# VHH binders against CTO1 family protein C17G9.12c: the designs that were tried, part 4

Target 1, 274 residues: CTO1 family protein C17G9.12c, of Schizosaccharomyces pombe (q9uue0)
Amino acid sequence: MLYIVDFDETITTYDTIHLLAEAVNKPEEWSVISDKYWQEYLAWREALPHSTTLTSYLPLLGGSRYLEEASIKRIEKSQYFSGLSEGALDNIVQLITLRAGFVEFINALVPDLRVSKTIFHVLSVNWSARVIEQTLLHHTDLTADLLCVHANDFDFDTSTNTTNGRILARNASSLLMNSTDKVREFRRIVQTDAVSSPLNVVYIGDSPTDFGCLQISPISILMRSNQKYYDILSRFEDVQLVDISEFPVQKAVPGKKIIYTCSDWCAIQKAFLA

## First folded at step 4 (VHH; framework vhh_7yz9_2)

Design u11 (from ya with P106S)
Fold by ESMFold2-Fast, scan of step 4:
Structure u11 (fold): chain B 274 residues (1-274), chain A 122 residues (1-122)
Amino acid sequence: as target 1 above (274 residues)
Amino acid sequence: QWQLVESGGGLVQAGGSLRLSCTASGFTFSNYAMGWYRQTAGNEREWVAFIGTAGDTTYADSVKGRFTISRDNAKNTVYLQMNSLKPEDTAVYYCATHRYGKFSVSYYFDSWGQGTPVTVSS
């Protein structure tokens, strides 16, 4: 089995990107950056055409990439994330809580990961691959040699051993900003690791940045972190949401993509490992 | 925990006015932009108004010139003054904080309040 999994609110209980900004502890500077992003996002969102299918919705979401690029460029120009130590980022790990059953699920996979019978990847738009890696190492039986984290990461000045304000791609072909970027990396991972059996691929995510991967993965699981995202998917004519307890569905509805739903990792473990 | 409590909704005749309030607790209110959203049964929540940390405001086209958003940082409260109400404004109104998060293509909120219902009769 090849697992490709979102981090924020899929593995974690809460989104962790804001913890990165809080670690800098300059809330007035951050509010200027955040306010500008939200004004641009809301104007873009208001102009977005209505869509009745996930297939037609995804290209519309991809059109937002210029907003994400503009925001990251403003963050870099301001040098907001300059001067953070590795220790400051590691302190964020202490503030992160994981969803029920995740640790048990991963620990049960470790023997199969060691012999390459199962492969586990994290694919995230988060800005700190380091925080993701340290979270996994701290809470689970995963060792550094088993970590496959694809995300963004802060660039470090080697002379000061602190961040230099830039955000770079980590184990990805370019910066991960939206659903289109995640689909690109999903395909690269599958091409590399699932050459013999693409039907053994599972994608797990919770939000619109995951929607493209949920559409194309052979097996797709929506972690129900937010009722709004369930509601959006439920309205698409080409999507069928099915509780993970019914996995695998024996009679699919023609023309619809089955996306299984769950609220924690205990349900995933029962479906796949029990 | 971030908490938002909306109030001020009710039944009003077309052409009337209502003032909604949202009181925040559990975070430093002055550090975050606030917004108002509304939802009718079977539909996605739609954005209504936004107020930044410096007091800059923006509005959805459907409410421009009729609604005014404001904030009082000393009271941890954001307001929505609704004038010239139309039957189409009938909805449950929610306030939200705007935090930068992973949901770049969809707005993200740590929590929604319970909402305050507004019914505008014709």
Scores: ipSAE 0.615, ipTM 0.833, lowest interface PAE 1.4, mean pLDDT 88

Design u12 (from ya with Y107E)
Fold by ESMFold2-Fast, scan of step 4:
Structure u12 (fold): chain B 274 residues (1-274), chain A 122 residues (1-122)
Amino acid sequence: as target 1 above (274 residues)
Amino acid sequence: QWQLVESGGGLVQAGGSLRLSCTASGFTFSNYAMGWYRQTAGNEREWVAFIGTAGDTTYADSVKGRFTISRDNAKNTVYLQMNSLKPEDTAVYYCATHRYGKFSVPEYFDSWGQGTPVTVSS
């Protein structure tokens, strides 16, 4: 099996981006950055045309990349994250809670990961690959040699162990900002791992940044973090949402992409790990 | 832990007014932007109004000139003053806090309240 999995609200119970900002402890500066992003996003979202299919919706989501890029540039120019230590990021790990069953799922997988019978990748638009890696190491039996994390990361000065405030791609060809970026990296991962050792490919995610990967993966699982995201997918004529308890569906509707749904990792373990 | 409680909805005739309130607890209210959203049966929640931490506001085109969002940080409360109500404003109204969440999915809402229903008759 080849697992490619989103981090925020798929592995974690809550988004962790706000914890990164809180670690800096400059809420007034952060509110200016956050407010500007939200105003731009809401104006962009209001102008989006109606889409009846996931296929037509995905290019429209790609248009958000301009907003994401502008926001990162404002963050870097302000130097908001400059001077943040590795220790401060490690403290965030203590505040992160994981979805039910995730630790048990990963720990059961470790023996097969060690012999490459199964491969597990994290693919995230998060700004700290370090926080993702430390979360996995702290909570699970994963060791550093088994970590495959594709995300963004802060640019650390190795002499001070603090960030210069820049956000860089980590184990990815460019910054991971939206669904289109995640599809690019998904294809790269699959080409590398599935060709050398043909495996069933499973993508697990929860939100619009995952929609492209959910469309193209052979097996797709939507973690139900937000009813709105479920509702968006349910209205697309080319999507069929099916509870994971019915996996695998024998009679798919022609022309529809099956996306399985669940609320925790216990359901995934039951479906895939007999 | 983060909680939002909406109130002030009810039945009103077209052309009438209502003032909705949303009281927050469990977080430092003044540090976060707030918004109002609405939902009719069978439809997605749609954005209505936004107020930033400095008091700057933006509105959906459908409510511009009729609705006003405001906040009182001392009371941890955000308000929506709705004037010149139309039958199409009939919905359950929800407030939300706006955190800068997933980079390409800023629709992260820490919590939704249970909503307050508004019915506007012909």
Scores: ipSAE 0.583, ipTM 0.817, lowest interface PAE 1.4, mean pLDDT 87

